# VH-VL binders against DNA-directed RNA polymerase V subunit 5C (NRPE5C): the designs that were tried, part 7

Target 1, 233 residues: DNA-directed RNA polymerase V subunit 5C (NRPE5C), of Arabidopsis thaliana (Mouse-ear cress) (q9m1h8)
Amino acid sequence: MEETMAEEGCCENVESTFDDGTNCISKTEDTGGIESKRFYLARTTAFEMLRDRGYEVNEAELSLTLSEFRSVFGEKPELERLRICVPLRSDPKKKILVVFMGTEPITVKSVRALHIQISNNVGLHAMILVLQSKMNHFAQKALTTFPFTVETFPIEDLLVNITKHIQQPKIEILNKEEKEQLLRKHALEDKQLPYLQEKDSFVRYYGLKKKQVVKITYSKEPVGDFVTYRCII

## First folded at step 4 (VH-VL; framework fv_ecleralimab)

Design a55 (from a1 with light chain S92Y H96Y)
Fold by ESMFold2-Fast, scan of step 4:
Structure a55 (fold): chain C 233 residues (1-233), chain A 121 residues (1-121), chain B 107 residues (1-107)
Amino acid sequence: as target 1 above (233 residues)
Amino acid sequence: EVQLVESGGGLVKPGGSLRLSCAASGFTFSNAWMHWVRQAPGKGLEWVGRIKSKTDGGTTDYAAPVKGRFTISRDDSKNTLYLQMNSLKTEDTAVYYCAREWELLYAFDIWGQGTLVTVSS
Amino acid sequence: SYELTQPLSVSVALGQTARITCSGDNIGSKSVHWYQQKPGQAPVLVIYYDSDRPSGIPERFSGSNSGNTATLTISRAQAGDEADYYCQVWDYSSDYVFGGGTKLTVL
């Protein structure tokens, strides 16, 4: 129900801050190389994340086993081959690129090299860098020179999919039109909506931006769907 | 880089018509909500109207003083915004700015340099 | 319709702090944006969403918004800060509303 957004004291940050991935990681048997397993886990989580963000992901990538991954990429995968480039389902002209970075320090020269590598990708509208090393101040600032949003994730953050370990509500990002209509319908200002912090794991997983409004639908109740809204702050 | 360039301003008599253009470059124009804002000589800023992106319905909204006389349109194939001004009055004399509404904000992050419209007999 | 009120002018001495107010009913519930306009030039966004700065805007510019008054603060004022300043909000019934503008004079 739309009117459920008027409810107070409800479950802010509960699902977005949940972390139980350590239990699942600890049960993973070590068979073969740690390096290839790390890339396998991170790449699989990246595909799941992109699917959940509305990108067109090949089902074969989501069902790939560790053994199959090692058969394709080897025990010491080449970083260039791990890259992911997929279009939005709603707008195939918009693509996202996921780049796996090496263990070498990331510098302005590294960022400049990425500019050259992506110069022929005319539909690129977002990029994710998966990091195995720190970026210095100058490299971080150089990321702002891209004409689109560049997100970074330490590879450690992608070794488990946090959304697989909680009861996952349906998440829908409202566009500007839907947000305006919601505010007009309820005679609200956006500052009066309940909020989620920009740094929350859930917010980062879905790549939500400051001031976006999300519609969260919970379906566990036998009486049907419970709807609430959150503004990212 | 992002740029907006207005053109079409000039001198017109009361009751006349004029069409302004705003050429956009450096961003995906088709996704942007675009606005016209005016400023009478020596006076403050006044919102004129807006047009939403086609994906958000492509609808238009106007400030009360211009509603029924002004029409905003866009040509995404040319990255161009238009303001058709009819039944012009002397109080419509102003510099007309093309402005982009920032994504997710109700703020204007990029402005053109403006084009002067003078309505005088 | 929703209205924003600004003082017509504010004076500040070089190197001192200028404060420009923007008053409106329950403006603290709205997101306030601020624009700088120099003579013969287009407005430039200097503060958005009450207190955030666009790239290129010096840290001397800051903002606040609470109750019925929003404030643009310019610390260590410079000659180049001399300009007209406008506050602006979106209102669900009045759409986009600008304040009347404040002329900042740096002495």
Scores: ipSAE 0.327, ipTM 0.732, lowest interface PAE 3.0, mean pLDDT 85

Design a57 (from e11 with heavy chain L104Y, light chain S92Y)
Fold by ESMFold2-Fast, scan of step 4:
Structure a57 (fold): chain C 233 residues (1-233), chain A 121 residues (1-121), chain B 107 residues (1-107)
Amino acid sequence: as target 1 above (233 residues)
Amino acid sequence: EVQLVESGGGLVKPGGSLRLSCAASGFTFSNAWMHWVRQAPGKGLEWVGHIKSKTDGGTTDYAAPVKGRFTISRDDSKNTLYLQMNSLKTEDTAVYYCAREWEYLYAFDIWGQGTLVTVSS
Amino acid sequence: SYELTQPLSVSVALGQTARITCSGDNIGSKSVHWYQQKPGQAPVLVIYYDSDRPSGIPERFSGSNSGNTATLTISRAQAGDEADYYCQVWDYSSDHVFGGGTKLTVL
């Protein structure tokens, strides 16, 4: 049969719909160009996510183009330089750190190294690890040794911002006080509220924790607004 | 490294006052709802009261037996929780624990070692 | 005010299964947490949200909660499991409520 010079991606349907090479990478492609694009997309989504979670994000970071990103970080960005550290808008002494991890497997030793690297970061109250490789069970358990919540995202999950759909309901996260008032007002237990699973994409995007409550408002013409509540389980 | 250390316990006469402190380290104290739980000698655990984080209003709530006599406060700049006990009664004799509420779970995941308060003449 | 009732004591033979109950009106609608307290020590959270284990708690510890009774189950009991065990819930009218405690003795 004919020897084809055609590039084969990882998925035929993904190749046809996402022809920018982000989800399926040909082995004949220059990997440097793809690498910088993946980091650009993931970092941009991370900034948008942090903004949506109430952190102070520079507008320049949100509007940065791929060409501008490459002029700053190059075709093979250094992981340390990609890190994001931004303060919470409501309390500027509380900061979040986003760490981009390499392709080597993440082990307990990797987690211990992170402890050393961040030991002088004053005001750190949360951390996000962007993963390019698998974490074993022991490494995952070691993340609980940090004095704050550490979230992980496969880099693939940050290549597209799931909240940028045009027709989405209004989502409001209730704080603990608002949740308590809702439960007291209606004489309810949190188990009596409808549930959202922890692995739900919106739950992960907003970094919602088990037992938090979200208020979801749907707008329908001419009926008006419909409100529902969900408890994370 | 995550620790709660109580201090200030001791012997006090009925009708007297005492102030307990709880020093927190290894976590973001200002985000946490903090509680006092007591245990009379040979008896069970009894919730005393709590103070919410400042972002959640910084309000306090108390168990009925101590309401009006005890006051809970916090100093986030010093990572310290306080319990001011007034009009002490013999039935207030107990080991007093400070405890952190685990985020949205209403469970106590970190406890101090406790400090003994003895109310007797 | 809301009340939780536990048996005063439970005995279990080494290697056997211990069951400690916590009874309360419609407790199945509440999230139940369990604490272990050894003599002279602070309580330790061993089960939260009815059946979940904190990091470091062995799989021998499990929980259930339905109707008016929640249960802490300790499989393959060890001498080191001797302790007082307390159940706890949050209630919209009573805030945080503890059971009276159950002394577990491993024979």
Scores: ipSAE 0.258, ipTM 0.694, lowest interface PAE 4.2, mean pLDDT 85

Design a7 (from a1 with heavy chain E103D)
Fold by ESMFold2-Fast, scan of step 4:
Structure a7 (fold): chain C 233 residues (1-233), chain A 121 residues (1-121), chain B 107 residues (1-107)
Amino acid sequence: as target 1 above (233 residues)
Amino acid sequence: EVQLVESGGGLVKPGGSLRLSCAASGFTFSNAWMHWVRQAPGKGLEWVGRIKSKTDGGTTDYAAPVKGRFTISRDDSKNTLYLQMNSLKTEDTAVYYCAREWDLLYAFDIWGQGTLVTVSS
Amino acid sequence: SYELTQPLSVSVALGQTARITCSGDNIGSKSVHWYQQKPGQAPVLVIYYDSDRPSGIPERFSGSNSGNTATLTISRAQAGDEADYYCQVWDSSSDHVFGGGTKLTVL
């Protein structure tokens, strides 16, 4: 309670002494303005993504303006304050955490620190890391030490919601039973279905996992639904 | 820790019946598709059958050699899988393993230690 | 019914590379899983989905699957790798199918 973002007393930032104060202040303001806008866009897209994946998202977060965001988080937001933790709508005991990472390289030590930070988060079943720097091979492998799926997104991938800029088909994830019935009906293996790669933007947006099958329905004017299936590889 | 423990194996005469149990712990048993796999002495692995989760219909499927003689069931309140074996034949002599199917892969990621069933006079 | 064929035995010298094959009609269209079984023990999944490793399985284990043959490759073989190895697939008409197993001997 006392450790809410506003109550931590993080509202004051002072510049170090500098003989050309005007130029120093100007640079800081420019950097902060760009940073807060980037975080605002990425966080808004993240909330929209989580809503579309079936998580319970507060409508106020989806309608937040840049001005309102800056009023709450400032021009240089604290990364820990940007975190999102929301429950799955169908099972509120299952939560997802979105963590915004800094610009310094992400190492195995960074991943270990994250383990410690989330150790008391009950019900966490998935995590998303929003990256501002490259993650080396060792750090990437260390993500497999979490007991749940950890996804990563370069922050640039979240600056625009791609689903808002093209005709959006209806996406349905088949459950295990539906997938098996589809394969049996058509005498297919999952590798014989048309594919979507893990790196595809829509696959990443919906958080689809390897081996899941999705049913995609396209609606045409005036009538005529077209259905296709894709297996994630 | 995730664990499966089989019990109920033993010596049975041909034509007899035996019921095997598999106690599960360390995971949400009610969501898992569960299998029985057997291995005759000195032979390879042979799939026996499976039971789906209740949410996926709770249906069962069996390998041809046991269809009509074996029945798989589950008790989610006890986290226990069962194999009822009827009309046993000498060819059914094997170590019986219970195994969990790993989500979407049709692979078996967790196995019990097995229980020996010997069918002989 | 669908069938998988494995060699009965394969020998490898300590520190060398062992290759165990699993042959099946158009097996490259199926996802192949591999199990290691030591005497008196339950099988252990060592490779899934043709080439992926479960957590805890050393990188010396790798897999491939193309055409009519899938291969389990064990690099820098160790004495502890001695075991029976089984391939397995799911088939839409035959359900779960295991290969006959291959005994790996490390010399």
Scores: ipSAE 0.457, ipTM 0.791, lowest interface PAE 2.3, mean pLDDT 85

